# Ledger of designs, part 18: VHH binders against WD repeat-containing protein 38 (WDR38)

Target 1, 314 residues: WD repeat-containing protein 38 (WDR38), of Homo sapiens (Human) (q5jtn6)
Amino acid sequence: MNSGVPATLAVRRVKFFGQHGGEVNSSAFSPDGQMLLTGSEDGCVYGWETRSGQLLWRLGGHTGPVKFCRFSPDGHLFASASCDCTVRLWDVARAKCLRVLKGHQRSVETVSFSPDSRQLASGGWDKRVMLWDVQSGQMLRLLVGHRDSIQSSDFSPTVNCLATGSWDSTVHIWDLRMVTPAVSHQALEGHSANISCLCYSASGLLASGSWDKTIHIWKPTTSSLLIQLKGHVTWVKSIAFSPDELWLASAGYSRMVKVWDCNTGKCLETLKGVLDVAHTCAFTPDGKILVSGAADQTRRQISRTSKSPRDPQT
Key: E = the ipSAE of ESMFold2; O = the ipSAE of OpenDDE; V2 = 0.75 times the mean of E and O plus 0.25 times the DockQ between their complexes.

## First folded at step 4 (VHH)

Design z9 (from e3, 18 letters changed; framework vhh_7z1x_3)
Fold by ESMFold2-Fast, scan of step 4:
Structure z9 (fold): chain B 314 residues (1-314), chain A 121 residues (1-121)
Amino acid sequence: as target 1 above (314 residues)
Amino acid sequence: QVQLVETGGGLVQPGGSLRLSCTASGFTFSDYAMSWVRQAPGKGLEWLSGISGSGGSTYYADSVKGRFTISRDNAKNTLYLQMNSLQPDDTAVYFCAKETYSRYGPYFDYWGQGTQVTVSS
């Protein structure tokens, strides 16, 4: 099961049974790994203790499905993005909504926190990226440039930049160091389908996961593609760099987690489990444990084809 | 009721061109991605091309890239496939498909009845 990965890396899988009122759309681990969030079709966010699998709380408020949820890096807050066109900011300890962020005109599909937890980016079907001040709830900037729905986002840990991934098959790197209302950006081209997930490494490398079944590792400073990771049999849903940047973990719609060597681009291990869909994967802060989690899901999907419009066969 | 109606199929000689149309009703057309999928005699379904709800993004299978062009007219609720440089291997039934999303990714919830394209001399 750990064949092909170093003996110092352990893999832990978590599966939660639902008390959800509908399908689970998103899951996210807290920075310390002790809590799992799940966002549901019923409009609620659920908090779970990872060690016991016990439900800690159920938070209503959204009037439409929750599409994405993410913890702040400091662990004090989390954000939820919804089909109700809002983002909600929540206090983790009090389990209370602090802010309702209004401005999007269509479903919000992604949220991400700046490394200092002071700013939030959101994006969705209206093709707009909005940058928000977490403390005040005020919109700081509107970033325009994507040609289709924005589905993924992540802040750079090393420079004041935001990456966004889109149905337009491009990654945009937005330079937030400028104070002008119009924000300069670079487009990274190479994917052939929706860019569903993004992750920055600690040194500022960027990984993009796509419905084209590939993962691209980029050097944003030169706009160059370094490595293309091939091997997923269906759409990539979640990716995470190890803290030391030696490995990348990825999870797809096929219920598999893959571990990749970031230097060679080779798949070191494919982990299969009793997971419905691998929604998230994360390394512990020490890099010794890979945690993969999926929540219980109540809906069964029937497809008329196994091939997506953005999932071409070789 | 959702309906997708394909037209424009027929017999064409190798190297010829053909334009397929798909007229949609029963849903907000501009909110959904649309695709063209074909099925050759005795073979499985092959996805050819997709277009976003706004028309701003288009995607192609390698087998048709550079030869086929997908487009849409949201004011007319109509999807198009312009097919150029047709070869005998392009002979198939061509389907218009409406895309939707699930936890497992995109899938097609509604299909047209298909239109026959035959490429022969």
Scores: ipSAE 0.000, ipTM 0.184, lowest interface PAE 15.3, mean pLDDT 79

## First folded at step 5 (VHH; from k22 with S30D; framework vhh_brivekimig_d4)

Design m1 (at its last look DockQ between E and O 0.46; V2 from the best seeds 0.00; counts 0 for: pae E 3.7 > 2)
Fold by ESMFold2, look of step 5:
Structure m1 (fold): chain B 314 residues (1-314), chain A 120 residues (1-120)
Amino acid sequence: as target 1 above (314 residues)
Amino acid sequence: EVQLVESGGGVVQPGGSLRLSCAASGFTFDDYAMSWVRQAPGKGPEWVSSISGSGGSTLYADSVKGRFTISRDNSKNTLYLQMNSLRPEDTALYYCAKESYTRGYPFDYSSQGTLVTVSS
């Protein structure tokens, strides 16, 4: 479908969140968008009400910086990864720690939940990917093969597979339908730097963002590179597919957020805002883009909503 | 308290070599990627090179690729930059930086740096 000139991106809402005791390393929206998590260098995870900016809780427990945080898809839990070599699993409603997942030997840099919220993957500087049972906290699998730190991960929504991205500049696709040690993986090569972010589309395409300033869209089943998105002038930090898979939103290590046509690879819109780094991008079901991150001058999280080029109505 | 102290700068002729060092303390050194950033007189900061926490993966700006080598010794909490085939445009104050996921590119920092001057 061709509607002509795309709509201009605009910052609709900007809210500043909170008082952190250190740099904000990660942020994540709850599935319903009502909460924002922030993970801080001070070792705490903070929960915020997105609309009001009200601090809901500040949770300690990690003995080192929190490097990453993420909600479970069902919204009942969240996970935090830390330099203390642990992942903590938290109950959202009770605001308390349920599990401390120990096994990593170095800083944990990424966590992701399976689509059914029953498994958790983690990775970091020990070059290992670990899969955990969410309910019991038991480690289910250890996946080795990357040559450097695991920096990003995402579960496929359509096939029981996990994608992991690494400082070794590769993406690995792990087939979880098989048991260890026979778990096979496919390496996707093409990037020339750290794979900082990964995102599956609803149909199972995979986007990877890199410190080489590019985004690659892959078909993991054939190990094929479908398209390269070039145009960021900085390293790529976060990406998200639209629900209809027509668009991709991306943020660099800069104030820039870009929207791309996934079929042509053309950058359709660029938004410049107050965030120094947007840790996360998300599309709402109606096609709006939400971002969150920190502005260094305030050490706080902010959010924004942008009009999608393909959805001119609110 | 995070502390980064650069050293090893000096004056060299074009084509010469220098090795910069950065002593790190106040954080778990090998849990972070590290970078070198430089600032020439009258210009803004320019990213030079980055290295993974393990030291196994490196990245370079096009202007220095093939001439500079970043390395680290995690047992000594020290970051290095070996600079070969130096050119006058490499003249700058050089800073090391701990990776920050909140700051834009180039990374923000607040040390004194070490001065490299390439002149005849």
Scores: ipSAE 0.504, ipTM 0.790, lowest interface PAE 2.5, mean pLDDT 82
Fold by OpenDDE, look of step 5:
Structure m1 (fold): chain B 314 residues (1-314), chain A 120 residues (1-120)
Amino acid sequence: as target 1 above (314 residues)
Amino acid sequence: EVQLVESGGGVVQPGGSLRLSCAASGFTFDDYAMSWVRQAPGKGPEWVSSISGSGGSTLYADSVKGRFTISRDNSKNTLYLQMNSLRPEDTALYYCAKESYTRGYPFDYSSQGTLVTVSS
């Protein structure tokens, strides 16, 4: 079991995306990492080629700031959430709005797709989580239980569950198999501040990041806290599991990106980036970390961190 | 010791504007996100806005979005809140906070706050 010292991650490439008309609130990579979405205060969603940094398209339609955006797992669609209280579904290839989902009464702060890309969840300041049919655009379920704004959501990859993180400092796990009204199956308590981000691992572990500067890794099936990651000096804003679930990357309202050992809870690396705020962390299939964030009001930077190839000592 | 001193509060008519200031000392100002929190009479604390250390990113409560603007001058160790289109419901004691992270939880604010009263 070659406990190979994790190769020191180094920032290899920084790309700037600077054509926004306002502050960038959200960013998301396509499943293959080839495309980047950015949502802006200007009410537009931008599509970028990740490698070249080229703007592919700018899509208007929202009448308020775009707060969040995410690709569908199959990469054919993406969704955007806005302060205009709507969610929009978009075709990636056509760069067209397919659906406008109306139902929220306040700003929508998060959207997530089901693993099969057939359902969409949204949450926001109205303290409601809505489940939508992607094809029809109809609201399937209203999930009520949070006491404050929903800021993050993610579907379980293994079970028909949805996790939501809220400013009430709790994570709710919703069993979507249950008959309406869906009641929160489990409330995960432990954070002492706003939950800002959450993500599932491939195996079904759940990580949550908080303004309490900690990351919690949960086993949702047992409602158990497995490990607490401590070390951030500022709010955690984004987190992602590596494909092999050995690592977790985190970033926040700081220039710092941290890589954690998921088993030991130790911070393996701290990288100083150029971003003021990192909105999105992701791992590429080859284990690289992509971080997208705001450098200033109009600029987004993507930092790619790769493992320095160990120079074979020859 | 961390010191935060708020100023700029006052009485204003609905639709009016105020600019709050917070003078910070006792820490490296630009290393920390800063927030405004307010507490209305008889209500709990409410998060209003936050700004990143560099000032490149801002967050707003839904209730103040489009009306309030948070900014900072790191050279002066000062946080600002420009409040436009003020409403009676904006009446509150406003506090500056270093990385205020909890909405709805009593924060032991070491500061006195600045009172904003919106009344016709």
Scores: ipSAE 0.120, ipTM 0.593, lowest interface PAE 2.6, mean pLDDT 85
ESMFold2 (binder alone), look of step 5: mean pLDDT 81; pTM 0.808
ESMFold2, look of step 9: ipSAE 0.368; ipTM 0.700
ESMFold2 (binder alone), look of step 9: mean pLDDT 80; pTM 0.802
OpenDDE, look of step 9: ipSAE 0.097; ipTM 0.584

## First folded at step 7 (VHH; framework vhh_brivekimig_d4)

Design n1 (from m1 with K65E; at its last look DockQ between E and O 0.40; V2 from the best seeds 0.00; counts 0 for: pae E 4.2 > 2)
Fold by ESMFold2, look of step 7:
Structure n1 (fold): chain B 314 residues (1-314), chain A 120 residues (1-120)
Amino acid sequence: as target 1 above (314 residues)
Amino acid sequence: EVQLVESGGGVVQPGGSLRLSCAASGFTFDDYAMSWVRQAPGKGPEWVSSISGSGGSTLYADSVEGRFTISRDNSKNTLYLQMNSLRPEDTALYYCAKESYTRGYPFDYSSQGTLVTVSS
C-alpha cells in the first residue's frame, strides 16, 4: 500500500579536534533503500537502518581510512575501499568480512559491482583499475591507461563495459567483451578537472560529474557528448539517473541537490538542506530522491527524501 | 594526529611574490588531494587551488589563475603555493587542507594559517 521511503538518518557525531575517526568519506544506499552504509576515517564501515536512523552495526578490519563503499546490486554483499590498499567484501546478512582483496599499491578510492553482482572493479592512486571475480576473490584483469588516480567507476547495465573517471580529467570506457590479453578503451575528453562520479542510465547513457562543477551526459557507443549540465557552484560529488532516464539528480560539496531535465539540460529544482557536503543521491522508482551527506556543526550523516519535479503531486 | 603547518606569509607590496609552504604529518600525504584556502578579514573561507595526490593535476579559482601555482613534494610531505603578481585583494590568512573545499566539509581546525598582507 504505502512502501515508505526513509527521510532521515541518525549518524554519530564527528569531531576533528583532539580525536580521530568518525568522519564520513562515503555513503551508499542499499538497492531496496532500507539500509545506508557509511565509510569512515576510523577504518570502520557503519550500517544504518534508513527509515529509523538506527545504527545496525560497526564493522572494523581496515587498517586505514575507508574511502568508498557500495552495495552489490543483488543486495547480498557490500564492498569497501581503503587507504590500506585493500578492498573488503562483506556479507550484508551476517555483517562479516568475507574477503580481503589485495593488489593495489596505493589507496583505493572507488569500487563498483557489475549488474549481475559477479564482478567488482576497483581503482585508486596507483592509476590502475582492477577487475575481480566476486565469488573467488581472484583478480581477473588489470586495466592501465589513466594518467592519474582513478576516482570513480560504474559498470554499464546493457553491455559488458566499465567506465572509470580520473584526476586526469578523462573518462575511460573499457570494453570487457574482448577476451584477448589486451582490453581496449575509449577516452571521453571534455572535463577540465577530476571526474568524481559516474553513473550509467538504464539504457546505457553515461553521466559524469566533475570538480569543474559540470555534469556531462555521454553516449558511450559513439563517444559523443549529448549535453552539459551547468549550474553547480561547487564540485560535483554524486549523480544519479531516474529510472525513466528523464531526470538526473546531482549533489556537490554544498548544501544543494539539483534535479535536471536530461533532454534540455535545464535545472528544474534545487533542494536545499542542512548538509555541508552530500556524499550520495539516488532516485526511487516512484520518483523520490534520497540524499546522504555530512551534517553541519555536529557532522551528522543525514538522509532525506524529496519529491521529483516530474510528479509534484506524489 | 593529523598536523598541517603553514608558513611563508608576510607583508609584500602589490606586484610582489611570496611562496607559501604547508608541512603535513600524521597521514599518508600521497593518498590525498590537497588544497589552499584563504580567508580575508571579515569574510568567509574562499577556495584558492587544489592539486591531485600525485601532483599531476591542478585546479585554480578564477581569481588566482595565471598568478598562483600550486605544487607538492611528496617525498617531503609538503604542499606549496607560489603567489606572483600579488594584489591587495589577495590579503588573507592562507590555510592548507586535506581533500576539502571551502563551501563543503570543514577545515582541519588544528592549523593556524599563514597571513599574507599586500600593501605598500
Scores: ipSAE 0.294, ipTM 0.668, lowest interface PAE 4.2, mean pLDDT 78
Fold by OpenDDE, look of step 7:
Structure n1 (fold): chain B 314 residues (1-314), chain A 120 residues (1-120)
Amino acid sequence: as target 1 above (314 residues)
Amino acid sequence: EVQLVESGGGVVQPGGSLRLSCAASGFTFDDYAMSWVRQAPGKGPEWVSSISGSGGSTLYADSVEGRFTISRDNSKNTLYLQMNSLRPEDTALYYCAKESYTRGYPFDYSSQGTLVTVSS
């Protein structure tokens, strides 16, 4: 089994997205990578065609800055979180707001969809995690346990669990099979600073990024830390597993994107880009790395960096 | 409207200390990380330090690590930078920025910055 040296990734294209009325706080790629969302301080969510950089739509509605946005796994919906203490559910095709989810008492900082796109989780500065029914817009559960702001969340792809990362430096794994009230199943401790990002792998591994400049890869089922990834010189802002779980991409408050070997913990590649702040990184199904973030002085422009494995023939 | 007003700059001898303040208004202060950025004459902007909304996490540029301390008082909507062991190379206009981590030009939300001059 030729443990082939991961092909050196090369930055192929950088696109700039402008026209925001304020600073961009978050960005998210569609599952297929064809669309980019950006949330702005101007209270709007923007949809972009990723290749051309064309603005598809600008959606208002929030009465405060948009702090976070994410597509549903099926790509039909997206959600936005705002300082106005609400989450909005949007139809991608219609570019319309379907639901306004009210319940948070402070700024909502993160949203995530369940794998089947039927549930949504949100968290924020009120230290609460809320589980919502996507169709009805009703709050299903209130999850309490974090001691500080929830900044990241993701559903497990294999079990009915939700992971949340907090500025209390802990990750909580919530077993959603439990009868109300849902109690944190496990607390993952190890980071020494704010957890800023979280993502599951396809097999159920969990990665967390932190302001301690490290990334932890966990086995949630055993609450065990598998690997600590060291090498970032700034806060980690975003992380993503490759589809095959061989690689992890990370980006942060730097121009650097790192690609890691998930098995060895070694940094395989460091890419220098134009981004000052990376809001999100993701892998496309074909294994390309997409990164978006702020690149200009006003953070009103977002750069897209696509990295593809170098074709050995060129 | 977001407003940031820096103060505390001045002239100090090498080895001296200064404390900068940034008064923030127009947004929920503790919901945002804050940063200090500086720009020396004839040089590009340089990121100095950042602090989380809660104040629980801090980060420093290598050039100021161990000498500068960033802090905040959320009850007063104020960001601080304690600067110790100042050096001539610390001479710059200092800006505070909301959720800003950039080595580029600071987005100061119409702030004017505060001048720190370290000279013998």
Scores: ipSAE 0.093, ipTM 0.576, lowest interface PAE 3.1, mean pLDDT 85
ESMFold2 (binder alone), look of step 7: mean pLDDT 80; pTM 0.799

Design n2 (from m1 with K65E E99L; at its last look DockQ between E and O 0.40; V2 from the best seeds 0.00; counts 0 for: pae E 10.6 > 2)
Fold by OpenDDE, look of step 7:
Structure n2 (fold): chain B 314 residues (1-314), chain A 120 residues (1-120)
Amino acid sequence: as target 1 above (314 residues)
Amino acid sequence: EVQLVESGGGVVQPGGSLRLSCAASGFTFDDYAMSWVRQAPGKGPEWVSSISGSGGSTLYADSVEGRFTISRDNSKNTLYLQMNSLRPEDTALYYCAKLSYTRGYPFDYSSQGTLVTVSS
């Protein structure tokens, strides 16, 4: 089994997105990678064509900075979270707000969709996690347990669980099968600073990134820490598993994007000079890495890193 | 409107100490990580330090690690930078900003900064 050294990631294309009225707080790629969302301090969400860099639409509505945005897994919807204490649900095709979700008492910092796109979870500075019905816009559950701001969330792909990461340095796994009130099934402890990002793998592994400059890979079912990834010199801001779960990409408040071997915990590659702050990294279905972030105040760069196909040695 | 007002700068001898303050208004202070950035004469801006909204996490540039301490009082909407063991190379205009790791200009161009001069 040729543990093929991942082909050297090369930054192929850098696109600049510069039409924001304020700082970009968050970015998200569509599932197919063709569209990019950016949330801005100006209270707007922007849609971009990833390849061309063309602005597709600017959507207002929030009365405060947009802190987070994400597409639904099916790509038909996206959600935005804002300092205005609301979450908005949007139709991608129509570029229209479908729902305004009200309930949070402070800035909403994270939002995630269930795998079937029927539920939405949100969290923020009120230390509350809210579960919403996407269709009706009704709050289904209130999850309480974190001691600080919730900054990240993700649904398990395999079980009816939600993971949330907090500035209390803990990850909570919420079993959504439980009758209300939902109690956290387990708390994952190990980080020594704010948890800034979470992501599940396809098989149900959970990765967390932290301001302690580390990434933890967990087995949620056993509440066990599998691997600690060390090597970042700054805060981790974004992480993503490869589709095959062999690799993890990480980015943060640095010019570095790292690719890790999930089995060994070794850093396979470090890309330098891409972004000062990476808001998001993702893998495309074909295994390419997409990174979006800020390069400078004036230039927002999306860098696409593709695995250079090994030139077949002719 | 976001306002950031720095203070505490001055002239100090090498090895001396200063404490900078940044008064913040016009936004929910606790909801934002904050940073100090400095710009030395003839040089570009340099990131110095950042602190999380809650104050639980801090980060420092290598050049100031172990000498500088960033802190905040959210009840006062104030950011602080304790600078110890100051060196001539620390001479700069110091700015506070919302968290940006960009080596670029502080986001708040309206800020005048506070001048720190380390000279014998």
Scores: ipSAE 0.025, ipTM 0.465, lowest interface PAE 4.5, mean pLDDT 85
Fold by ESMFold2, look of step 7:
Structure n2 (fold): chain B 314 residues (1-314), chain A 120 residues (1-120)
Amino acid sequence: as target 1 above (314 residues)
Amino acid sequence: EVQLVESGGGVVQPGGSLRLSCAASGFTFDDYAMSWVRQAPGKGPEWVSSISGSGGSTLYADSVEGRFTISRDNSKNTLYLQMNSLRPEDTALYYCAKLSYTRGYPFDYSSQGTLVTVSS
């Protein structure tokens, strides 16, 4: 027998990371949470030890601002996307650039790794999605269909599909299971403004966040909108599903993080934090919310906010 | 170095029109979304409008929808704001911004702005 513990959320711990030579445009946690990447306007990617705050390295190479960074799911690599029209692949352990992926004609704004860490998707202002082989660095496929900048992407964890979100207000679902040269896609229409973020759930549901201040939850297999989450006062910037898929966390261009019930669409809680903008939010397996983004004090600081862990009942 | 220079502000009566311009340099202009932000005396900054790098998508604050039009000319590295049916509450210092991080807003306020005054 157990007793119920009411769900409550609070900001518990904040750490600041400095020493950037310009504004931070993106941050990402390693899969095990031990490292934080930051991508900066100064063209460098910074690696930090999350618990201590110690700077591990600062990596140059991009000749323009870094717009996005992400770890591979296996934790061995990370990728960076830049206004210099390239994606760079880096070895985490050696802190060394392994490949420069050239092909985009304009700024690259998003990268994502396939679940097996063997493929990388990239997209940006040239309206093209490129799929790359991580080992060889060669372009495998070119996916065309968006009518404006591609700002977000995520691979499905359950099927071989890629979702991309765009300033054209649509999400495209690209079916990669076909081995043919042409890759078919389905457009998910419903947002009235730019799509800024995407997140797949573990079961394959898709959430999209938009400058229309809403979040849509889709079932991609049927191309159907399941529910709309309304209540943000600002543009939505980042979203994450809980591991059990009961909750969704979202952050906008504000100091507020919202938690939603995915079944009812009700906003369960609003957390006020110190962040001016969140770059990413994530759930840990034990239900803790990690948020990383920029805070006002020097405009170069990154902070993280978390809810309190719940004590178990005996 | 990013440089943004606003112009076109002035004094106008209610119901009048103004066109603001923003000359941009130091970055690849058409790779970035651009925005107008305003700050009224004694108030914090307020987002007004944004336009995608290509110019194909626009977004407006509820307070200006239907009255203001954002546009850009990527061949001249210039951003515009056409303001019609101006009201006294539109009085503010207007800034253009490259999509970037700023205090309380996702934009960089790297310029002096241009003053718009709407009064009878």
Scores: ipSAE 0.000, ipTM 0.392, lowest interface PAE 10.6, mean pLDDT 78
ESMFold2 (binder alone), look of step 7: mean pLDDT 80; pTM 0.800

